# VH-VL binders against Non-structural maintenance of chromosomes element 1 (nse1), part 29

Target 1, 232 residues: Non-structural maintenance of chromosomes element 1 (nse1), of Schizosaccharomyces pombe (q53ek2)
Amino acid sequence: MEKERQDGLSDKHKFILQYIMCRTAGVDNEQVRELVQEQYGETATVEDVINELNNSLHNFDFKIKRVQDQLDGRLTLHFQNLSGDPVSQMATPYPPVQIELMRKIIEWIMKCDDYQYSLTTLQIQKLSRKEMGLAPSVIESHLHTFERDGWLRQREGIWTFTNHALAELDAYLHNEYESNLYECNACREIVIAGYVCDCGYCLHVYCCKHLAHVNCINCNTPWANATVIGRW
Below, E stands for the ipSAE of ESMFold2; O stands for the ipSAE of ESMFold2 at other seeds; V2 stands for 0.75 times the mean of E and O plus 0.25 times the DockQ between their complexes.

## First folded at step 11 (VH-VL; framework fv_ciduvectamig_arm2)

Design y4 (from u6 with light chain S96Y; at its last look DockQ between E and O 0.26; V2 from the best seeds 0.00; counts 0 for: pae E 4.1 > 2)
Fold by ESMFold2 at other seeds, look of step 11:
Structure y4 (fold): chain C 232 residues (1-232), chain A 124 residues (1-124), chain B 110 residues (1-110)
Amino acid sequence: as target 1 above (232 residues)
Amino acid sequence: QVQLQQSGPRLVRPSQTLSLTCAISGDSVSSDSAAWSWIRQSPSRGLEWLGRTYYRHKWYNDYAVSVKSRITVNPDTSRNQFTLQLNSVTPEDTALYYCARGYDFWSGYPFDYWGQGTLVTVSS
Amino acid sequence: QSALTQPASVSGSPGQSITISCTGTSSDVGAWNYVSWYQQHPDKAPKVLLYDVSNRPSGVSSRFSGSKSGNTASLTISGLQAEDQADYHCSSYTTYYTLVFGGGTKLTVL
């Protein structure tokens, strides 16, 4: 039986919700802002509409989350399922071998040496052969599928999580990989592209952008001396 | 509709701890879109942000440097409240104290809902 | 002292436009676009007028607008009305990820 909050949603709210839900890899905040202004007028805000949607969605263990890109600061909106096993939810359309490969790729990314939080195609192929017995051609097919479906991204054969994957995996990564995580001291989100000071203070690339020439506020050491997180 | 209702003493003696409570309705203290702040106001200092508590994947605090050695801000999820504890108060801590919701880090946490205010006098 | 500098008072006649400045440093107003403005009537809590320099919350009149140049943010009130008589406060995020306020500006509508 639907709750009172769901019954209170307008057709305009439902339209915005459907728009976001249909774009499973995420929606540019500015596109949603334009849509909100078209439906509610120039003074309407994305924040108010998303808050009202989230009040209704919470009772079904769903949420719309805004995610800031760690490099350029672009905001995107992501429809999340907060219930159950997030890896299984991400990988529901995949056969069991692809689900297991995704779990392994997550593990391998989170446990990378040298703060890289990324893997080369060759690294994935070698690890998949060693731990799963999968041929390189099978891995190439699976990686293509993960890229197409918006779970992984690559640049010149270096693979890491998309913003959508980070949003969906947020709780899972905190629960299963707490000791391998870095979190931004500014926005408190997971860092896979950023800087960490020897004292442990950590910032996304974008969050540090306004402070790129400022010392760490925790220990006063220049950010130029910090360890780089990720490959970007 | 978010509402913030404050409670706590109006008179506190020097060297004691000032303790105020802010009850939240229409939102959750554990909302990962909000941060819950204490702000005070006096004629000589104007508005002064003191600190906040907020939840993301765990609880965090940020405190103004001027009070960080004396302040704690704690959530109480079971009662949907948050508290201010300010230790070792002096008459210079006399002010009108507000609690406020800072909504959304991505919007710079503007204070969109405020409590009614509690005038606290520190004197013997 | 407040971290951000505002004029202590400004005045204007009904129908005029006035501007209130909020000057900080490269470590606050100049570093971030996280500048907010608040209106406060006597004996009431502040109410947010603008956030992110220029964004108006739902229900705030389009007569209120904001801008920023360098280390100075500005609130402009056009078409001044009697109910605009109030105190106005600016705030900004700092590079230490804390919040600071200006000293406040008393607006008198003549």
Scores: ipSAE 0.355, ipTM 0.725, lowest interface PAE 3.7, mean pLDDT 86
Fold by ESMFold2, look of step 11:
Structure y4 (fold): chain C 232 residues (1-232), chain A 124 residues (1-124), chain B 110 residues (1-110)
Amino acid sequence: as target 1 above (232 residues)
Amino acid sequence: QVQLQQSGPRLVRPSQTLSLTCAISGDSVSSDSAAWSWIRQSPSRGLEWLGRTYYRHKWYNDYAVSVKSRITVNPDTSRNQFTLQLNSVTPEDTALYYCARGYDFWSGYPFDYWGQGTLVTVSS
Amino acid sequence: QSALTQPASVSGSPGQSITISCTGTSSDVGAWNYVSWYQQHPDKAPKVLLYDVSNRPSGVSSRFSGSKSGNTASLTISGLQAEDQADYHCSSYTTYYTLVFGGGTKLTVL
């Protein structure tokens, strides 16, 4: 039979942890619930297992964070490194030029005009040529890598952060881009897909679905007039 | 499994500060999915939410309007607990005090774990 | 007086359905779909029955259901059983990042 280790984790806990860690872009909360029930029984909860994992992980400056998608509300679990520079931790497997490109893309997204919090492929190519001297074909290759590894996502050539990137960058964005950042008044998380009222009240797309009437709850003006954040 | 264990005095004199502590096991006071509340119950007022503390990118506090000028709720990460300080108490603050976890915000922070309750009497 | 208005008491016979109302304002029940319901037996802490108006935690009977219209939320208990005799409390978020409770409703099963 299996022996408990000095790290305080059973082999079942380590299996769950490894499952989450191997899926860098995040894991659907419901898939982890199914695994927890399979390993521990029908009454076991994801919360209890994740809490116990996080109690052990804290000693090593790691944690598992739950993230709600800003558009559809799906919950995913993300393994997070709490130590060091968040950008360098995200980009550890990349050569230096690709790490530099990641830092620039973060800056360009956060400083976009018109509340877009996203860039077209052409915008990235133009900025990369101007600021880094990189050829368009090099950029296409790097963007594919960032998408594959779960740092950026795109729709019809419009690129922005994944939920995984937002989780990893949370403290960094608050520290470095405070003046460019919107936070949801419902959940306190960063908004790159949502709405902001003229009075400053801001909500994620999904968090708006909990709004019971059609006016801004802070200033009572029509919510339909709110400025759209992001392209989605 | 999460457990909340309360401690603190059961008798407080008028004008003094009511101080209670809630120790957490099975979760962290700095959990990014939880908020940590104090709630009291009396026959005349029913349940009354007093305030909370929670961590996201920084520590936040929210307090009920009725007690906002007198209340402080503080986390203690090293002991994994949180405290209630209610200043300038009167006999109207006599109640059964609970600490509770709200979990999680995307579910409106329903209170799923409660402490055992502490009956605090305010009288001379 | 409590921030949300509930009837002081309701009663019903086994097998019947009963409904408990929770009335607030446009700054709480009417502002958000973050209404919760709690059951409290004597000398026990409250236990959550519903959250987000109508969602049941694991282990809560499907006999408990919730709804909301305007500034009023409702808890319905179908197929009333003796074990349902308890106090019932509602809560809601406000626009100021605070929570408020109703005054509570004593359910008597006849």
Scores: ipSAE 0.366, ipTM 0.723, lowest interface PAE 4.1, mean pLDDT 86
ESMFold2 (binder alone), look of step 11: mean pLDDT 91; pTM 0.935

Design y5 (from w2 with heavy chain K58R; at its last look DockQ between E and O 0.85; V2 from the best seeds 0.00; counts 0 for: pae O 3.9 > 2)
Fold by ESMFold2 at other seeds, look of step 11:
Structure y5 (fold): chain C 232 residues (1-232), chain A 124 residues (1-124), chain B 110 residues (1-110)
Amino acid sequence: as target 1 above (232 residues)
Amino acid sequence: QVQLQQSGPRLVRPSQTLSLTCAISGDSVSSDSAAWSWIRQSPSRGLEWLGRTYYRHRWYNDYAVSVKSRITVNPDTSRNQFTLQLNSVTPEDTALYYCARGYDFYSGYPFDYWGQGTLVTVSS
Amino acid sequence: QSALTQPASVSGSPGQSITISCTGTSSDVGAWNYVSWYQQHPDKAPKVLLYDVSNRPSGVSSRFSGSKSGNTASLTISGLQAEDQADYHCSSYTTSYTLVFGGGTKLTVL
């Protein structure tokens, strides 16, 4: 193994860090695992390398965060800046009007009436016109920018947060939208794709795959009756 | 690599508070992939999970029903430690106490790193 | 009083396969597939053998396997070896974010 430097990071650690930093929208944990094993040997773990990186990054207000996809459970790694306002971090390259639009889109997604945690392009256009006076054609350009930069994703005109955005917004959503949140009872993470029982017991789509029986654990009501969260 | 180093008294009188500390090296007590537990072992009861602390978006605690009224587990981020406080101890609390890291809830938080153990005797 | 029931002891000869059971309830073993198994040699801390019922951490022999049916999980050790002589503990998550252990099983290799 390479000798550890006095700053706590080897050249191999710095290579892994750069690999993750260059992929702002996140990098698949399996790709990093393969890289770690190539650099450190077959028994090396991503966990150990990431923990060592995070110990060093803490001094600079940075972190590498693991995010589990709510649908398929795939893990990705995301380089985070912990300084300042999370929305400002997401929208650093944007003019003030686009930052304001991002804050509004976050609000509109979190305050959806039907557990959808997603908005159609038309809904965004209508709300933007009503609440910000923005023309629908201007919104199309802004949404393209947010998608390109990895903050929002869409499927056939239905927009929601990316995993990267969820990682960046975690504290913000808890602080600003606590009454609108559902948290997974298996992992404590925010649910925008999952199920909630009438009693409030809530699971991500992927976390439900670990459920061993067919009734809600909390109230014993059939889990098939749970309300779907998100559009997935 | 992760290492857990325990410290605290080995003899505690009945009705006093048992207080143990677990210092963490190679990981952070605020890791978003870990949970930090206290587990004890006695000949009569085997392994007994007592409680844990962990950070996600905020600090969480979970405690075993058998000790819930007497236990507190606290993190200390500035010293990268976590503590056990067990109030009103009796001789039945005599056991070998371990701190342990549980890695990621999705893996059932298997305890992959353990402290060296502290044998605590509760007697007059 | 352990929350999960294991046999107090099991014996086997070298080369045999043995199975250790861990029985809980619908609020723990039966609720989730979050069952773990630990091996503990004398004077040492437990070491994880299996998690999520049947997954082996790196470095654990493929001779150790796990399964679950209903409220009962099982650890199977094939090709029994002298170094397998130890205590074996099961654990499970509960429906309330707590964790419970079995009473332990002493394996003697004859």
Scores: ipSAE 0.379, ipTM 0.731, lowest interface PAE 3.9, mean pLDDT 86
Fold by ESMFold2, look of step 11:
Structure y5 (fold): chain C 232 residues (1-232), chain A 124 residues (1-124), chain B 110 residues (1-110)
Amino acid sequence: as target 1 above (232 residues)
Amino acid sequence: QVQLQQSGPRLVRPSQTLSLTCAISGDSVSSDSAAWSWIRQSPSRGLEWLGRTYYRHRWYNDYAVSVKSRITVNPDTSRNQFTLQLNSVTPEDTALYYCARGYDFYSGYPFDYWGQGTLVTVSS
Amino acid sequence: QSALTQPASVSGSPGQSITISCTGTSSDVGAWNYVSWYQQHPDKAPKVLLYDVSNRPSGVSSRFSGSKSGNTASLTISGLQAEDQADYHCSSYTTSYTLVFGGGTKLTVL
């Protein structure tokens, strides 16, 4: 009956939810938009469907978050567990040594010098041997697993967080690494790909495209002199 | 979808605190995609953005310089509302007051939903 | 007293084009490409026409267009119609997480 459907999630809402849940590393907002329009009609919006899902999910300590890529601004949707320790949630299917390695990689990324917020495979191997006694072949296996499962990404052997990992780790990074953390002055989100002025004004790479001026808005120093955050 | 319903007094005496409430349905005051604003309108000044509250990893407030010393905007997550407090009002604070949702920072916070408006008169 | 300056009024005949200016500073209109425009009919809340300088929400006529140069943003309404008679407001995001509005422009369609 119509009343019974209004008391809970519809079959169409459950279908959209399952689509997003099955794609742990995130799903493209455009693809979800097309699916929403197929299920609900051309006037339906992703925002409305996601808001309705989130109203139900929040009671179970879950949510769907829309994330904008720090480099190109591409929007993706991510299913999140709001419960407990984010690192334990990320690494729950892994043995204890691999969970410990994930915690160490997070620490090493957040504390690496020269604003890099990324590590080479060699750096991870050397730090893992020094701090955990792990062999290089073990590290290669674990990194492959983290990449396959959508927690880390790499380009030419340079490893950093995925957008999914950043979303899951948001509270953890703020709680444990506040002094190592940069936030975008435009959107308030954590920056691992962007720029920071000597005065502290910080922007994501993508958020810089919204600037209408060539100097830092806060101190009027040329923005070209800002320190690069991350390696992209 | 989203609806904003305002409540509060329409007559306030000079030097008192103006308090207005905006109840939200169809969205959450703690949405990390939205910011919740108070805006007022008078014939002489047009629309004036007063301030907002929003949640990202913590609660933030931003206030217009013209009222920064007198304004507070607070969320109430348990009632899904947000409030305006404007201290030490004068007749110049007489205006039509709106609450509004600013959605989404990636789109420059256009105000896509507005409350019905509350005309507040500050007079003895 | 508004942070952004708009003309108090403009007028035009049906079928003509008109442009409404919105002038700010290097700390708002000149700092970001976050300018929005709102239409307001009598006794109604404002309705968004444009955001991010030139983007139209669904359902807004393509007769409305926007641009920006330096510290000045512009709303252009082409093919004026009687229904366009309303107040028009601009807004801009600032460098300090705040928003500012213009003083508003009354458009009269002759």
Scores: ipSAE 0.469, ipTM 0.765, lowest interface PAE 3.2, mean pLDDT 86
ESMFold2 (binder alone), look of step 11: mean pLDDT 91; pTM 0.940

Design y6 (at its last look DockQ between E and O 0.60; V2 from the best seeds 0.00; counts 0 for: pae E 3.4 > 2)
Fold by ESMFold2 at other seeds, look of step 11:
Structure y6 (fold): chain C 232 residues (1-232), chain A 125 residues (1-125), chain B 110 residues (1-110)
Amino acid sequence: as target 1 above (232 residues)
Amino acid sequence: QVQLQQSGPRLVRPSQTLSLTCAISGDSVSSDSAAWSWIRQSPSRGLEWLGRTYYRHKWYNDYAVSVKSRITVNPDTSRNQFTLQLNSVTPEDTALYYCARGYEYVWGSYPFDYWGQGTLVTVSS
Amino acid sequence: QSALTQPASVSGSPGQSITISCTGTSSDVGAWNYVSWYQQHPDKAPKVLLYDVSNRPSGVSSRFSGSKSGNTASLTISGLQAEDQADYHCSSYTTSYTLVFGGGTKLTVL
């Protein structure tokens, strides 16, 4: 006999929710699937549990978003606060100067070369000195903090958004940077790692794996000639 | 568990508008992992996808070329449902109509994992 | 809208392996690897067996497998069982990112 849910969620649902909430940078979908099967049995699906959580969370302006990595397609789950300004929510633990720096970095990434969607450490230092008067050592400290907290990632000094940041910023980027966006023609999500044909047809790196022939679907030119988006 | 419950008239006269409703339980019509489709089936044409509605950062619609000029699929978030309107129907629109959820297991792919019970609609004078 | 071509019927004996083909064009089956297969018993809604050519959703038997070459996708059912007697439908996305179905195949288990 199943006991009625109290406060709209069962204890098992609350356990899954807490697991996801405690991992701010995102949780591997397969780890959550294993937990769901342990708590509910082999036939239970993560999709149903997350959907039930989201039905309850939406009334409080929260949700769990499923994000697919643009390079390898790995799924992660991210807890989001839907209330207020996304940038200020991302940067809530930070002093005002760091919040403003985050807004600037977002702008600089979105408005850099149309295809790069990334900046070097030196570019960030130069722009922050020019536009904010900040010393290079304070920029390095702030970038380390943004990396630690899961907002930016870097490889060999090249910085861009994490999947967590893209999830949090989705609406903000569409509202503020619509003319600077590329969207995937397979899934309609923002592209910062992918390819764009001269005709404008655009795919994530991972979504290209679903393309069955070697030419652009829209204009039939070789897909190998498409321009790379991002540095990956 | 996701369930789709269909409702709407089963007899429609030619030239009128066919309207069907699909109520969703266990999921949200605004889910960013799903897309909501209408599909019909007849002996002469088999299964035929008609169109869909879905939310990602805004509402999107995609419609089959054969019906694009006559079809509208609308979400209703307050009632957690979506509707089909097919204008100017003819006897060739007689079919068993299904609503279905497409679930995005990978980006851009929406196999239909949950279907409504089906509504047999007859278009006859 | 492009119709996908399937054989009208196929048959096999229990334990046998059978294959159902689904042939389209370079504007659908040949454009994307977004081919799905559905099983439909009489008077029931279709049930998804495979998506993206060869992937199985949770709860679908490993006896069902899929492949694709060029404009033709294939569903293979190994170890045929009486319960497999049903209609089978393929679907594919088009280059305009709309969906088309095949005409369906009636599988008879002897």
Scores: ipSAE 0.524, ipTM 0.801, lowest interface PAE 2.8, mean pLDDT 87
Fold by ESMFold2, look of step 11:
Structure y6 (fold): chain C 232 residues (1-232), chain A 125 residues (1-125), chain B 110 residues (1-110)
Amino acid sequence: as target 1 above (232 residues)
Amino acid sequence: QVQLQQSGPRLVRPSQTLSLTCAISGDSVSSDSAAWSWIRQSPSRGLEWLGRTYYRHKWYNDYAVSVKSRITVNPDTSRNQFTLQLNSVTPEDTALYYCARGYEYVWGSYPFDYWGQGTLVTVSS
Amino acid sequence: QSALTQPASVSGSPGQSITISCTGTSSDVGAWNYVSWYQQHPDKAPKVLLYDVSNRPSGVSSRFSGSKSGNTASLTISGLQAEDQADYHCSSYTTSYTLVFGGGTKLTVL
C-alpha cells in the first residue's frame, strides 16, 4: 500500500482526507469505501486508511470520527477539530447572537420534558422570544442556516441534532448536561433515539436490533414496556 | 499497519504482582474506535479474556468476574501503551498472555483484529 | 470464569464441509448477536474469522460462514484445505459488558 515513512501523507491519503473534509456534515462510509478501493485496490479497507489518516491527524489535533445513525445504523465519517470549544468551532462564521442562540437551542433540547430530545419550530420561536427577544422571522432564518450547515435536522417541524452535531458536541454535552443525558449500554454513546428500561438500561434504536430476546437483558422485565427516547 | 509489542517478566513468584506492558504502533491507545484487552491462554482453560481499557468520552475499564478483585488495566497516552497488573498471583495464573486490539466495526462489537506476540508467564517459586 | 462449550476436536478430509458448535447461555450467546470466531495455528496468535455471528472481515475466505440459533452459534468451513488445520475459538459478550471464550476445537484435516 501507499505508506510513506515521512510525516506527510501520500497523495492518495490526501485525496481521501480532502473528500471527507469538504463534506462538513459528514460523508457516507460506503462512498468512502468505494473511493478507497478505487485508489488502493480491492484489498484495501476504509478502516485501515482512516486509521492511517488519524495517526497523522493526531499531531494537529484533528480526527476523522466514524458515527453510526441511531435509527438505521448507517455509518458516516466526520472531520473534527479537537482543539477548543466545540460550540465556538460550530459557530465560527456566525455573529455572536447566533452563537448564543445555538447554545440556547442545545440547552432547550437537552432539558426538554418527556424524553423528547427535540423541539418544534413553534417551541423554539416561543423560547427564543421569551429568553432572547428574537422575532419569529429571525428564528426561521437562523434555523435555516443551522440546517444548511448540518448542525440541526428537522422532520415535520421537529428539530434535533444531526449526527455531525452529536459527534462535535460529545464532550460539551457530557460536561454541561451530564444529568440530562442517556448513554447506550451497548456502545456508551449518547442516546437521542432509543429506549430506556425502568431499571435504567438504555439502548439506541439500532442497537436494540442486536437483542436476541424480548426482555431487558439487565433486569429481565419486558423490553416492550421501555420508555421511548426521542421522536423518530 | 497496527502492531502490538509486549514486554514484561516471564517468571513471577506466588503472591507477587504480574505486570505486562503492550506498546502500540500504528494506532492510538485513546482511539474511540478501539478497546484494548488482555487475554491469556492455558492448556486447561483455553483462551480467557481478562479485561480491557478504552476511551470514549472518558476512560472505561471492564474486567472478567474471575479476576476483577486482582486486576488493573491502565492506559498510558504519553507512551502510547497499556499495562496489565494482576495481583496475588498463584500457579493457576501461569499462561501465555496476549494483548489485543478490539475494533468496533459496528456499535458494541469488538472483534480482536490485532494481537501481540504473546508472553509466556510462569508463576512458580 | 465462564466458558462457552465447543467440541474438543473435529476432523474432515480435504474438500469436505465441517461445522463447529459453540453453546452458551441466555446471558451470553443467547443475549446478543455479538459472537466472534478465531482461527489459531500452532505457535501463533488467534486470527479473527467472523464477527457478529456471520460477518467476515476483509481478506477472510468465503469458505468460512457462521450462524446462530438460540444459545448456540456455529462455524462452517466448506471445501476443507490443509491449511485449515488449526484450533478454532468462539467468543461472546455477556449481559455484564464482559467477554467469554469457548474451550476451543482442534480441527484435523485428514
Scores: ipSAE 0.497, ipTM 0.796, lowest interface PAE 3.1, mean pLDDT 87
ESMFold2 (binder alone), look of step 11: mean pLDDT 91; pTM 0.940
ESMFold2, look of step 13: ipSAE 0.464; ipTM 0.778
ESMFold2 (binder alone), look of step 13: mean pLDDT 91; pTM 0.939
ESMFold2 at other seeds, look of step 13: ipSAE 0.416; ipTM 0.763

